# Designs tried in a protein design chat: VH-VL binders against Cytochrome c oxidase assembly factor 8 (COA8). Part 32

Target 1, 167 residues: Cytochrome c oxidase assembly factor 8 (COA8), of Homo sapiens (Human) (q96il0)
Amino acid sequence: APERGAERRDTAPSGVSRFCPPRKSCHDWIGPPDKYSNLRPVHFYIPENESPLEQKLRKLRQETQEWNQQFWANQNLTFSKEKEEFIHSRLKTKGLGLRTESGQKATLNAEEMADFYKEFLSKNFQKHMYYNRDWYKRNFAITFFMGKVALERIWNKLKQKQKKRSN

## First folded at step 18 (VH-VL)

Design mj17 (from mi1 with heavy chain L105I)
Fold by ESMFold2, look of step 18:
Structure mj17 (fold): chain C 167 residues (1-167), chain A 124 residues (1-124), chain B 111 residues (1-111)
Amino acid sequence: as target 1 above (167 residues)
Amino acid sequence: EVQLVESGGGLVQPGRSLRLSCAASGFTFSSYTMNWVRQAPGKGLEWVSEISSSGSRTSYADSVQGRFTISRDNGKNSLYLQMNSLRAEDTALYFCAKETPFDYIWGTYAFDIWGQGTMVTVSS
Amino acid sequence: QSELTQPRSVSGSPGQSVTISCTGSSSNIGKGYDVHWYQQHPGKAPKLLISGNSNRPSGVPDRFSGSKSGNTASLTISGLQAEDEADYYCQSYDSRLSGYVFGTGTDVTVL
């Protein structure tokens, strides 16, 4: 029998927390948002009697989470870097410094920043189309394997009940 | 062209350390689980270690657990194997290998791309 | 070393069929894990020949086929050719070892 009841909550006194998954968990659990991707990772339970099919499903879910986290971490980094480069380029074209007179980081107004957002979306359109295609493929596959696992578990229960009736 | 190129092999004394590298090209390295497989002279293949696409999950054969560390740098398209506390039994040709994409119907993983290997010799 | 058992060698004449067995246990093949096959010529890296018990990757000749039943997987080479002379390894996963396992290897000789 698996042990239950270990679950962490954020209770940081200064607005910062430490995330630590339970050592003996018999359930999947969801961690805090990743610093770079902003996605909440799932930490998967591996049961002692995991079947080969259940292992395939778990590997697919783990691989999909890693793929998704890597994509958004890269996109967030690229967005931040290109945003700063855009601002610096436009400030330089205007003959303005990178800092205001008070030392604060110089910025562009909302209308000027809209040009950046449009350029970024246009440049990355194909990349996001491929991401969406792959996202749907992965989610369909996960659903398909969840169905296979459900059928396997039903079959195993029927096999066990039929064995007991014949004894 | 899809290829894997291992390096860092050599002659080393027992108890010492060695670090292997594997350079990947021609495919999206960060999308695939990677493995190390070794082959002692005149012997068969032995799986050594696995690392997930992001590097967040690793596993090891019992014979190397606690002594070897697999890692990757997806920014450099590179896979690594840090080998500590080397023994004569670790003498082998070390291959890096790429796992196939997940088969969405059958869920099959196999090793579809292999490097040519780098030789590690551990002797007194 | 837990390994899948293969015959040391198998031989046949050109055009004949040979079959290589790969026998495991209830913690690997017998539990239902997939079996993959690799071909290795001397001095070269292994090449994936069969994945998922019976799936033939693109570029692998039709004469190679695989099957699995119980604790045993089989690779059959129909219409043996001189270039098929090589070592052949099966591979599976083992739940007790929590890792991949390879077979002992089979040296195929073309007479």
Scores: ipSAE 0.695, ipTM 0.889, lowest interface PAE 1.1, mean pLDDT 86
Fold by OpenDDE, look of step 18:
Order: C-alpha cells, then sequence, then structure tokens
Structure mj17 (fold): chain C 167 residues (1-167), chain A 124 residues (1-124), chain B 111 residues (1-111)
C-alpha cells in the first residue's frame, strides 16, 4: 500500500508582522498589509480604565482580526500554490517551458486562467460559505458589543453630569 | 479527545533557564488563546502568561515579566514557555490552559481545557 | 499580587448546601469583570465549573451555581456529595494587573 505522503499542509508561517505602535500611543493603530493575508492589522489600544464591556469588545475584535488574518493567509497561499501548479501543468501539456525565450516566466492566456479561477472558486465554494457565515456572526457580535459600550459610556457621562450639578 | 500535555519540567538551579512545552490535540489549536497557569506546592493557582491565537499579542504576570516568554507554533499545535532567570519562587506545577471560545452573547473568557501540568523545581 | 479572597475551608454534611465566597476589589469583581469557578481534586488539573458568574458548562451538575453581587462572587454547592470534596478557585480579571487573577482557594470537606 503506497504510503500516502502526508500532504504537508503549508501552514502560513506564523510570522505575523508584529506591527508595534509607539509605546506612548493612546489610540488604535493600523499596520501595513500583512504579506500573507494582505490585510492591515489593527493594534488595539488598551485604556487604563477599560470597562469590562470595552475589554470584551476589544478581545472580540482582536480574535476576529486574527481569525481573518489566518484565513486569508492560508487561502492566499493555497491559491498561489494551486495557480502555479495549474500553470505548470498546462505549460507542460503544451510542450512549453516554464520560461520564455526572453527569460520571463511563461504565463497562460486569459481564457486558460479563467478556467483555473472557475475551478478554484468551485472547489473552495463551501469553505467560502463557512467563512462568510462566521464573518457575519462575528461582526454582528462586534456591533452588538459596540452598542453596549456606547450605552455604557452615555450612562457614565450622564451620571457625571448629575454629580456635578449636585455639588 | 481534546487534550493538552505539558512537558519540559524538571529540577533546575536558580538563575538557569528552562523551556516548557504544551502539545495540543483534539481541537483547532490555532483558533484559541492559550495560557500558562502555575501552582506552587500546597498553594493556589497563579496566572502566568497569555498568548493570542496567532501569537501576535502576549501578556505576563508581573512576577514573571521580563523573565518569561510565551510563544506558540500553530503548525505543530504547540505552546511554549521560555523561563529565564529562574527563582525559587518559580517552583510550581505549570499548567497549559485553553481559553473558551468567545461567547457571542456574554463575552466571557474562562479556561475550559487544562493539561495535567509539568513540575518545575528551582533549587540550589 | 492582588488575589481574590476566599475562605480557607468550608465543610458540610452530605445533602447540605455550602457556599464559597470570593471577594475582590474595585479593580476586578467590583469593576464588573466576570467570575469563573474551578474545581480541583487532589493531584488533578483544575476543571471549569462555572463560567461568566453563573453559566454551567456541559457536564457540570446543576447542584453547582454561581452568583455575583458587588465585589463578591459566590459558588453554591447544593446537595453536597462526597465527590465534591476538592479545592475550589474563583478567577477574574484585574484591570490594574492587566491580567487574570485567581482566588486564594477554598478546601471543601464533606463530613
Amino acid sequence: as target 1 above (167 residues)
Amino acid sequence: EVQLVESGGGLVQPGRSLRLSCAASGFTFSSYTMNWVRQAPGKGLEWVSEISSSGSRTSYADSVQGRFTISRDNGKNSLYLQMNSLRAEDTALYFCAKETPFDYIWGTYAFDIWGQGTMVTVSS
Amino acid sequence: QSELTQPRSVSGSPGQSVTISCTGSSSNIGKGYDVHWYQQHPGKAPKLLISGNSNRPSGVPDRFSGSKSGNTASLTISGLQAEDEADYYCQSYDSRLSGYVFGTGTDVTVL
């Protein structure tokens, strides 16, 4: 029985570019696009007097961000790999080399590439559906907690105004 | 089965270094925040360190800040704790603990899965 | 380190109810951070008993209940059983420490 080669799932190297904002920053920072996911990471500021709701919101946003980063990093790697394999396979079938006479990387025409994209999307359709479902779930939750935090902040401001009027 | 297995504990002298490992199985390791919690002999639980799912964010207890480094390899389903400049007070059973999935209603964070721990003894 | 304060020990007879208190401060429980409870049998890893003040994970008996008021959280064990003999720890978050905090632990003995 041929040993089914353990498909080394090329997991995107966990080297998420640690965008480090300035230490004295009192606001959220947006980093450059990650090299794998192409998503811009947000560094969330932690206020000294962060409320429990604010903490929950921040943590949810952060986890959602990391989830997105991981998904797209892996998806992009898979896409790139499969695309390259497709190109190589097609070129080989045509009896063409991987490089042109000018030394450029040989490419397929738009029609041939359209077939790849269609196949790739079809193959990954279910994965994308699950992603979208979870994306909406997470973002609705984020929005919900944003609402809670906003209400809490309004309430706290009202209490402070009342206390100032009583003194 | 969801499992965490700690390793790398042992007897070390003060000032030395030790690296703990935690092997995760039975769940999507890369999706969860991981923690180290320790328990000194005959004492209570003490939180040591946290690392986010991607490893992009880390936090430490004041007692270990600057001495310990938490890291993870999601490809290997492994959590690590590099412990430098060890002290007698670091003598403890070290647990790897998984954080609960985010509760989308209440936003609660607890430790739902624990390893059996690995014993670190710092003694002259 | 700012620990949450628990009674050292609590005892009860089988079938009785016992309550373990966990008292924090304005930087943790009093600030509104959730409290979690863990059960630890001798020589075993902690087990999550209560999440988010009062939520029971799957597999946790209904005789365990959690509550929170002001700076104090409480774990109540109703219908105490011999298997409930263990150490119990509360856990929360402390804003001053920017980290998780555990209670001092409570030894529950079944008489």
Scores: ipSAE 0.837, ipTM 0.942, lowest interface PAE 0.6, mean pLDDT 92

Design mj3 (from mi1 with light chain S95R R96S)
Fold by OpenDDE, look of step 18:
Structure mj3 (fold): chain C 167 residues (1-167), chain A 124 residues (1-124), chain B 111 residues (1-111)
Amino acid sequence: as target 1 above (167 residues)
Amino acid sequence: EVQLVESGGGLVQPGRSLRLSCAASGFTFSSYTMNWVRQAPGKGLEWVSEISSSGSRTSYADSVQGRFTISRDNGKNSLYLQMNSLRAEDTALYFCAKETPFDYLWGTYAFDIWGQGTMVTVSS
Amino acid sequence: QSELTQPRSVSGSPGQSVTISCTGSSSNIGKGYDVHWYQQHPGKAPKLLISGNSNRPSGVPDRFSGSKSGNTASLTISGLQAEDEADYYCQSYDRSLSGYVFGTGTDVTVL
């Protein structure tokens, strides 16, 4: 019985480009697009007087960012791999080589590629639906916590004003 | 079944290095922040280190800062703790602990799943 | 290391209520960070008992309750049972340490 080669699930290398902002930065930084996900990472600033609520918000944003990065990195890798396999399979079926006479990578026509995209989208439809659902859930939660933080900040400012008037 | 299994503990001399492993099963390992917590014999719990779901963010207790390195391999569902320059004070049962899913209402983070622990003894 | 302060031991008879206190500082509980509680039986891993001051995970009996006021969190065990004999730890986040902090632990004995 031929040993079914364990499909090495090419997990995207966890090497998220560690964009490091300047050490003295007092604001959030946006890094360059990640090479796998194509998403721009945000480095979140941590205030010296960060409240527990602000920390929760920051953590949620960070986790959501990491979730997005992982999803799209894996999705892009899967897409690229399946696309390449599709092209190779079709070229082989046509009796065509992987390279043209000019040495360029052989490509399929737009119609053939349209079939690939349709199949890929159909195959990944459920995955994308779950992603979208979770994306909305996370972003609504983020918005909710942003509101809480805003209220907390307003309250703290009012308390400070009252204390200054009493002195 | 959701499970964490620690390994790699043992007897080591001071100044030596040891690498702990934690194998995760029964859940989407790559989606959760992971932690190491230790317990010295007859003592309480002490947080050691945290690593985010992607591994992009790490934090350490002051007691292990600069000596320990937390890492993960999401493809292998594995968490690691590289312990360098071990001291007698590092003698403890080391637990792998998973953080709870983010509570979208309260934003609470606790450790809901723990391994059985692996014993590290640092002695001359 | 700034540990949260717990009583060393608490005892009660079956059916009684016992309360374990967890006292922190302005850098942890007093700042408003959530408190979690863990139960640890001898030779076992800790088990999450209370999350976020008062939330019970699935499978945790309703006789366990958590509260928080000021710098102090409390775990109350009502209707104490023999199986409740264990070590109990509170846990929070400490800003000064930039990390999680545990309580000193409380040994609960059922008389």
Scores: ipSAE 0.808, ipTM 0.935, lowest interface PAE 0.6, mean pLDDT 91
Fold by ESMFold2, fold request of step 19:
Structure mj3 (fold): chain C 167 residues (1-167), chain A 124 residues (1-124), chain B 111 residues (1-111)
Amino acid sequence: as target 1 above (167 residues)
Amino acid sequence: EVQLVESGGGLVQPGRSLRLSCAASGFTFSSYTMNWVRQAPGKGLEWVSEISSSGSRTSYADSVQGRFTISRDNGKNSLYLQMNSLRAEDTALYFCAKETPFDYLWGTYAFDIWGQGTMVTVSS
Amino acid sequence: QSELTQPRSVSGSPGQSVTISCTGSSSNIGKGYDVHWYQQHPGKAPKLLISGNSNRPSGVPDRFSGSKSGNTASLTISGLQAEDEADYYCQSYDRSLSGYVFGTGTDVTVL
């Protein structure tokens, strides 16, 4: 089940009545940060009169959001797991336990942790370069389709104005 | 080689359940929207369900709404269809299908890769 | 639901041109949604022939072409060949159903 979608749609934000009939919202909503990606999802409104072109734009925005959240959720998880594995491996090599005498998690000093950060960045450099390329491609496409939608709306408004003048 | 392989079909009695699986290989499964499409014997194609690339958005044909559940496990490159309360009219060959990547110029989404299907027969 | 209407069958001799119509309504093709075409040989999975009304994916012969006007889309096979004997389906999106719809299917026979 999409726990996040159902849960977040029902509770926040509380501005529904100001902008829409109480039954539903007429606007996109920004939800709280995702547990894994730390990004705030957008919950897209689907208007009754959504055109096919507007649907294409919305689907592109939804897929881009999902792509972005998947990337960062995976990278954050990988970072955390590899960090703990690095610490565990270095502590084991030194003959130390995973916890101090006080029960706190054992850690490495800043010099030791610098080796991890350098290794992680080097290992993931290509992945982040391809992510940045794809991010720009997607945002350019979204901007392009926003322009198409804007032109469609202007054209429809002009056609409606001409019909009223004819009547 | 890009492939989709369905499994889990079989003969079942009305009112029972089945779970279909679709194993993907040769492409980045987590990047694409996936679909189930069915074809009753001697009949045409009928869209069943869609699931977004992350699994966060789903939609269903009216004929299966409330009875079927689409899901995916991107870690296993697998798509699933949980089919509950099966009826005789659900008898069909079930295909999984991959949507095309977003066409940045025209914005079209078509089904470009299909599996060979798994047969579900619902009969007493 | 198959809301898109296609002729049940068409036939032609090798080298002839055949056209398959796909007629929808104001909630799908007539509203402006794209039409896609699939070819299905007996016992095989469907194969994408035409996307976005008229776009031919790589590997699809240029004898296949598509068009759309009003609430009707058309697939034309110019220079019919024996391997074109198959079933053909159109597909679109339907706003009132909030989902995809396929055509009724057309059996193409090569004489």
Scores: ipSAE 0.688, ipTM 0.883, lowest interface PAE 1.2, mean pLDDT 85
Fold by OpenDDE, fold request of step 19:
Structure mj3 (fold): chain C 167 residues (1-167), chain A 124 residues (1-124), chain B 111 residues (1-111)
Amino acid sequence: as target 1 above (167 residues)
Amino acid sequence: EVQLVESGGGLVQPGRSLRLSCAASGFTFSSYTMNWVRQAPGKGLEWVSEISSSGSRTSYADSVQGRFTISRDNGKNSLYLQMNSLRAEDTALYFCAKETPFDYLWGTYAFDIWGQGTMVTVSS
Amino acid sequence: QSELTQPRSVSGSPGQSVTISCTGSSSNIGKGYDVHWYQQHPGKAPKLLISGNSNRPSGVPDRFSGSKSGNTASLTISGLQAEDEADYYCQSYDRSLSGYVFGTGTDVTVL
C-alpha cells in the first residue's frame, strides 16, 4: 500500500508585525497591513488600572484579531497556491509554456480566470459560511462586553462623585 | 482523545540550558492559548508562561523573565519552553496546560487540559 | 506575597462537608478577578474542578461547589468521599504580577 505522503499543510508563518507603538502612548494603534492576511493589526493599550472586565474585553478582542489574522493568512495562501496550480494546468493543456517570449509569467485571460474564481468560491463556500457565523458570534460578544465596560465606568464615576460630596 | 504530552526534562547543572516540548493531540491546537505551569517537589503550582494562539503574544512570570522563552509550532501541534541560565529554584515538574474555550458570557480563562508533566532537576 | 493563601490541610469523615478557603488581596481576588479550582491526586496532573468562581465543568460531581466574596473564594465538598483525598489549588489573576497566581494548596484527608 503506497504510503500516502503526509500533505504538508503549508501554514502561513505567524507574521509578527514589526510595528511597535510609542512606549508612552495611552492609545490603541493600528499597524500596517500584514503581508499574509492583508489585515491591519490593532495594538491594544493596557491601562494601569485596567478592570477585570476591561481585561476580558481586551483578551476577547485580541483573540478575535488573531483568529482573523490566521484565517485570512491561510485563506490567501491557499488561494494563491490554487490559482497558480490552475494557471499552470490550463497553460499546459493549451500547450503553452509558463513564460512568454518576453520572459514574463504567462497569464490566462479574464474569462478563464473567472472560471477559477467561481470554482474557488464554490469550493470554499462552507468555510466562508462558518467563518461568517463565528465572526458574528465574536463581534456580538465583543459588543456585549463593551456595554458591560461602559456601565462599569459610569458606575465608578458616580461613586467617585458621591465620595467627593461626603468629604 | 484530547492529550498533552511533555518531554525534554532531565538533570542539568546550574547555568545550563534545556528545551521542553509539549505535543498536543485531539483538539485544534492553533485555536487555543497555551501555558506552562511548574511544581517544585512537595510544593504548590506556579504559573511560568503563556503564549497566545498565533504566538504573537507572550507573557512570563517574574521568576523566569529574561531567562525562559515560550514558543509554538502550530503546524506540528507543539509547544516549547526554552530555559536558559537554569537555577536550582527551577527544579520542578513542568506541565503544559491548555486554556478553556472563551466563555462568551463570562469571559473566564481556566486550564482544562494538562499534560502528565516532565521533570527538570537543576543540581551541581 | 504573590500567592493566594489556603489552609495547609483540611480533614473530614466520609459523608461530612468540608470547606477550603482561598484568600487573596486587592490586586487579585479583591480586584474582582475570577477564581478557579483544581484537584490534584498524588503523582497526577491537576484537574479543573471549578471555573469562574462557581461553574462546574462536565464530569465534576455536584458535591463540589465554589463561591467568592470580597477577597476570599471558597470550595465546598459536600458528602466527602474517599476518592476526594487530594491536593486542592485555587487560581486567579494578579494585576501586579501581570500573570496567573495559584494558592498555596490544601491537602484534604478523609478520616
Scores: ipSAE 0.869, ipTM 0.954, lowest interface PAE 0.5, mean pLDDT 92
Fold by ESMFold2, fold request of step 19:
Structure mj3 (fold): chain C 167 residues (1-167), chain A 124 residues (1-124), chain B 111 residues (1-111)
Amino acid sequence: as target 1 above (167 residues)
Amino acid sequence: EVQLVESGGGLVQPGRSLRLSCAASGFTFSSYTMNWVRQAPGKGLEWVSEISSSGSRTSYADSVQGRFTISRDNGKNSLYLQMNSLRAEDTALYFCAKETPFDYLWGTYAFDIWGQGTMVTVSS
Amino acid sequence: QSELTQPRSVSGSPGQSVTISCTGSSSNIGKGYDVHWYQQHPGKAPKLLISGNSNRPSGVPDRFSGSKSGNTASLTISGLQAEDEADYYCQSYDRSLSGYVFGTGTDVTVL
């Protein structure tokens, strides 16, 4: 099956379309958002003629997707739990119930919630710093292996031409 | 100390089931692909199954496909192998093994940490 | 069969060099997949000795070296020591099986 192995290290200017991002292959496809992470998974195609180097690239891309999905699923869960705990604590301190007169969950105003957002960001600063570092490292590694695959394919084309007669 | 500890082995009759567990400690379990490898008494190593770091991708040796199921619980730092329809040829010491982290330069994966194994004997 | 071929046994005297071969096919080593080596002492779990054909993990003595050419990988133990007496397994990936394969194993004896 056909493979979009074009190098994407230099992707400027932006050319993203709704039907083909990322611009690797029409045989890979992007699914709907995952309900826990809100990220769209890529479903990877394994071609019959996949080389060992192409396999390494695919495994790197697959593992990076799983790492990213897991990080944001965990962060979304942690954010939701800590937000509820913060609201509960502040309502209790004010002598208010967990539910309104209508029976729905009570909440805090925007200024009160700003304290939560500040605390959450401060608590998770180091975690997000490491995530960003690792995200860039993984993306540069993917680009590096994409280049290796491109060179391998060019070399194989040259060997194929040398094996054929001049006609 | 980085450690993997298998459990759940035992003596079972053909056609029955067992579930193996592997408890991980000393490393971030959810970051690594995990494997089961078995060794029949007096024999060599045989790869059984692989599960990706999130648990979303699995693969199996032909000899166990359709009978064994690998799974993991990253919240409990635990790897599992559900073994159904056991046969005499499944008799072996079963190891869990951790894959190395992705090598950004060479892309090499090997099994760098192994447990001591749990023995499964399938006999009438 | 899903195994890579290794000699059943290899022996040498202390201080000598021995080489263990690991021969595969065009669907595994011959296709270009990496080869890894493991050492297993009796009653113990395997230990990673060589990864990626020739890379030594931290703590592995430099007397262990690996190489690969064509369908064959080799592990060389230079300057044999008594502690090197163990079973040795190579491992690769097989494209036709879509899975990992181990070698048949080599019993190294130090005379």
Scores: ipSAE 0.687, ipTM 0.879, lowest interface PAE 1.2, mean pLDDT 85

Design mj3 (from mi1 with light chain S95R R96S)
Fold by ESMFold2, fold request of step 19:
Structure mj3 (fold): chain C 167 residues (1-167), chain A 124 residues (1-124), chain B 111 residues (1-111)
Amino acid sequence: as target 1 above (167 residues)
Amino acid sequence: EVQLVESGGGLVQPGRSLRLSCAASGFTFSSYTMNWVRQAPGKGLEWVSEISSSGSRTSYADSVQGRFTISRDNGKNSLYLQMNSLRAEDTALYFCAKETPFDYLWGTYAFDIWGQGTMVTVSS
Amino acid sequence: QSELTQPRSVSGSPGQSVTISCTGSSSNIGKGYDVHWYQQHPGKAPKLLISGNSNRPSGVPDRFSGSKSGNTASLTISGLQAEDEADYYCQSYDRSLSGYVFGTGTDVTVL
C-alpha cells in the first residue's frame, strides 16, 4: 500500500485521459490515475454466478479502494496547501516576495524544503499511523477472504466433477 | 455520541419533489456505506437506496429507480435523498442508516446506527 | 416486490422461548446471503439485534440468538421479557433484485 502517496501527486499530470469503461467487460480492469489521489482505480467485474462469499470479497476490495483513494486525495490536498503556506511564511520571514524578479512563483532551496517535509510528517504522524494500521487490517482481511473464495471454488469444482461421474 | 439526524420531510403534492438530508456525527462518516430505508404508516421496512463510502457507487430499489437520487457530501458529514416525481406510495417515515464496519472474520454489513426518521407525506 | 416471509405475530409467556422464522428463496437466503435481525419498538427507529445470521452486537442481551438453514433463518428469544414486546424484521440480500430485502415483520406479544 502507498505510504508515500503524497509524493506521487507532485509528478502527476493535472489532466488525465478521458476513458470509458467497457460496458460488457467480463474481467476486472485498471482505469487511469484519479486526478486527486493519483491512484489507478480497479473497475470490478460482477459475474452472473457470483457467490455470496465472492460478493463479500468484491465489496471489501471496492470499499478498500474507495477508502485508499479518499485518504490520498485528502493527503495530496493537505500536502499542497501546507507546502504553499510553508513557502509563503518562510519567504515572509526572510523579507522576500512571493514572486522572483522574473515573475515566477518564488520557492525555497532543497535544504529549506527538507524542513517542510519533516514538519509535514511530524504534523500528520497520527493520521499516517492510523492509515498504516488500517492498511494492514484490510490487506489481511482481503488475503483471508481470497483464501476462502479459493477453497469454495475448489470444493465447487470437485462437487461438479463428482456429480458428472455419477450421471 | 454517535448520531444520525434526518430532516427535510413534509407534506407534498404528487408529482412534486422533495430533498431529504441526514446529518451524521460521532463517527468518521466518510468511512461507511450509507442507506435510506422507509416505513409506510402501519407497514414494514423497505430498503430504498445505498451509497458507497466515497459516493462513487449507488444502488436503488426498483420502486424508486430513476426517480430518487442518493448522494453524500463527506466534507459536511451529510447524506441526501433527492426524491422526484413523488407518488402516494412514497408516503413513509424515511430513515438514514449506517452500515457496520467490515467484519474481518465474517464480512457482513448490517445497519447498526439509525436515525429517528423524517416523515414524507404525498397527497393532494 | 420480493419480501422475506415472517409470521405476522408470535406470542409467549414471560420466561418462555419464542422463535421467529424468516423464509426466503433461492435468490436470497437460499443462495447463501447473510440474514440480519432488527427490533423496533412502537414509534422508535429499528435497532440491530443480530448480524451475520448469529452474531450479537455489543449491548444486545444473550437471550437473543439467530441461525440459518436452507431458505430459512430463525431468531430465538429465550427467557422472554416484557421489554421484548416489539416488531422484529429480518433482512437479507437478493441477487435477482440486486438489492436488500426485509421480511414482512413479526409482532412479538408477551402474554
Scores: ipSAE 0.680, ipTM 0.880, lowest interface PAE 1.2, mean pLDDT 85
Fold by OpenDDE, fold request of step 19:
Structure mj3 (fold): chain C 167 residues (1-167), chain A 124 residues (1-124), chain B 111 residues (1-111)
Amino acid sequence: as target 1 above (167 residues)
Amino acid sequence: EVQLVESGGGLVQPGRSLRLSCAASGFTFSSYTMNWVRQAPGKGLEWVSEISSSGSRTSYADSVQGRFTISRDNGKNSLYLQMNSLRAEDTALYFCAKETPFDYLWGTYAFDIWGQGTMVTVSS
Amino acid sequence: QSELTQPRSVSGSPGQSVTISCTGSSSNIGKGYDVHWYQQHPGKAPKLLISGNSNRPSGVPDRFSGSKSGNTASLTISGLQAEDEADYYCQSYDRSLSGYVFGTGTDVTVL
């Protein structure tokens, strides 16, 4: 029995954005779109006096970013692969080669591609539903922690003002 | 069952290199930050290194900084620790540890799953 | 490497309550970082007992409780049982180390 070659699940390589923010910057930076996910990574500034709550928020944002990057990188890879397979399959069924007489890559018409998109969306519907659910959960949590951090900062400013008035 | 299994430990001479592996099963490995923690014989726990879910972020204890490299292959559900320039002080049981899922209320990070460890002995 | 300070050993009789302290500094517990607690039996991997100062994971008995005040965290074991004989470690984050830090460990003996 021929050993069914373990289909290497082509996981999109985690493209480490080569973008490095300036070392002296005290701000978050937005990098160029990642080549696999097409999402722009945020490079988070870490203040020297980062509070534990600010750290939690930053970590949540970073993890959420990584989650999004991985999801879309894999989704885009899957989409591209399945699209190519669909095109090849349909061309073969039509008795057409992968290249036209002019040497150009043979393409399908808009109607045939619409069928692919419909099938792809249908096939991935549950995946997208789970993604959306988790996206909302994560963003709600981020917003919640942003609120907590804002309150903490206000409180710290008030304490500092009180201490300055007492001296 | 959620499981971590460390491997690659052994006896090595000082200055040599060793690569540890941790195989993860029973959970979505690519979704979690992973850590290495070590325990010298008869001593306490020492955090060694952390790697984020995608591998884009890494951190190291000062004791291993510049000598050790943490990496992961999410396609293989595997965590690695490349240990270079090994010292006698690196002699320890090395644990692979998974971080808890993010607590959306409290944002706490702890190590909820541990492997049984792999022993690294650095001796002349 | 800076460690959180724990008592070397704590002992108690079955049914008694014992408390393990974990003392940090202004760079870790005193800054407000969360404390986690682990139990380690001889020859076994550590097990998470308490997460986030006082939260018990599923499967951890209610006799284990955690608290934190100032730069000190505490693990209390109520109704001490023979199976509770183990090493206990606190863990937190230290900003000066930019990493996690463990306590020195406490050996709990059941008399």
Scores: ipSAE 0.871, ipTM 0.954, lowest interface PAE 0.5, mean pLDDT 92

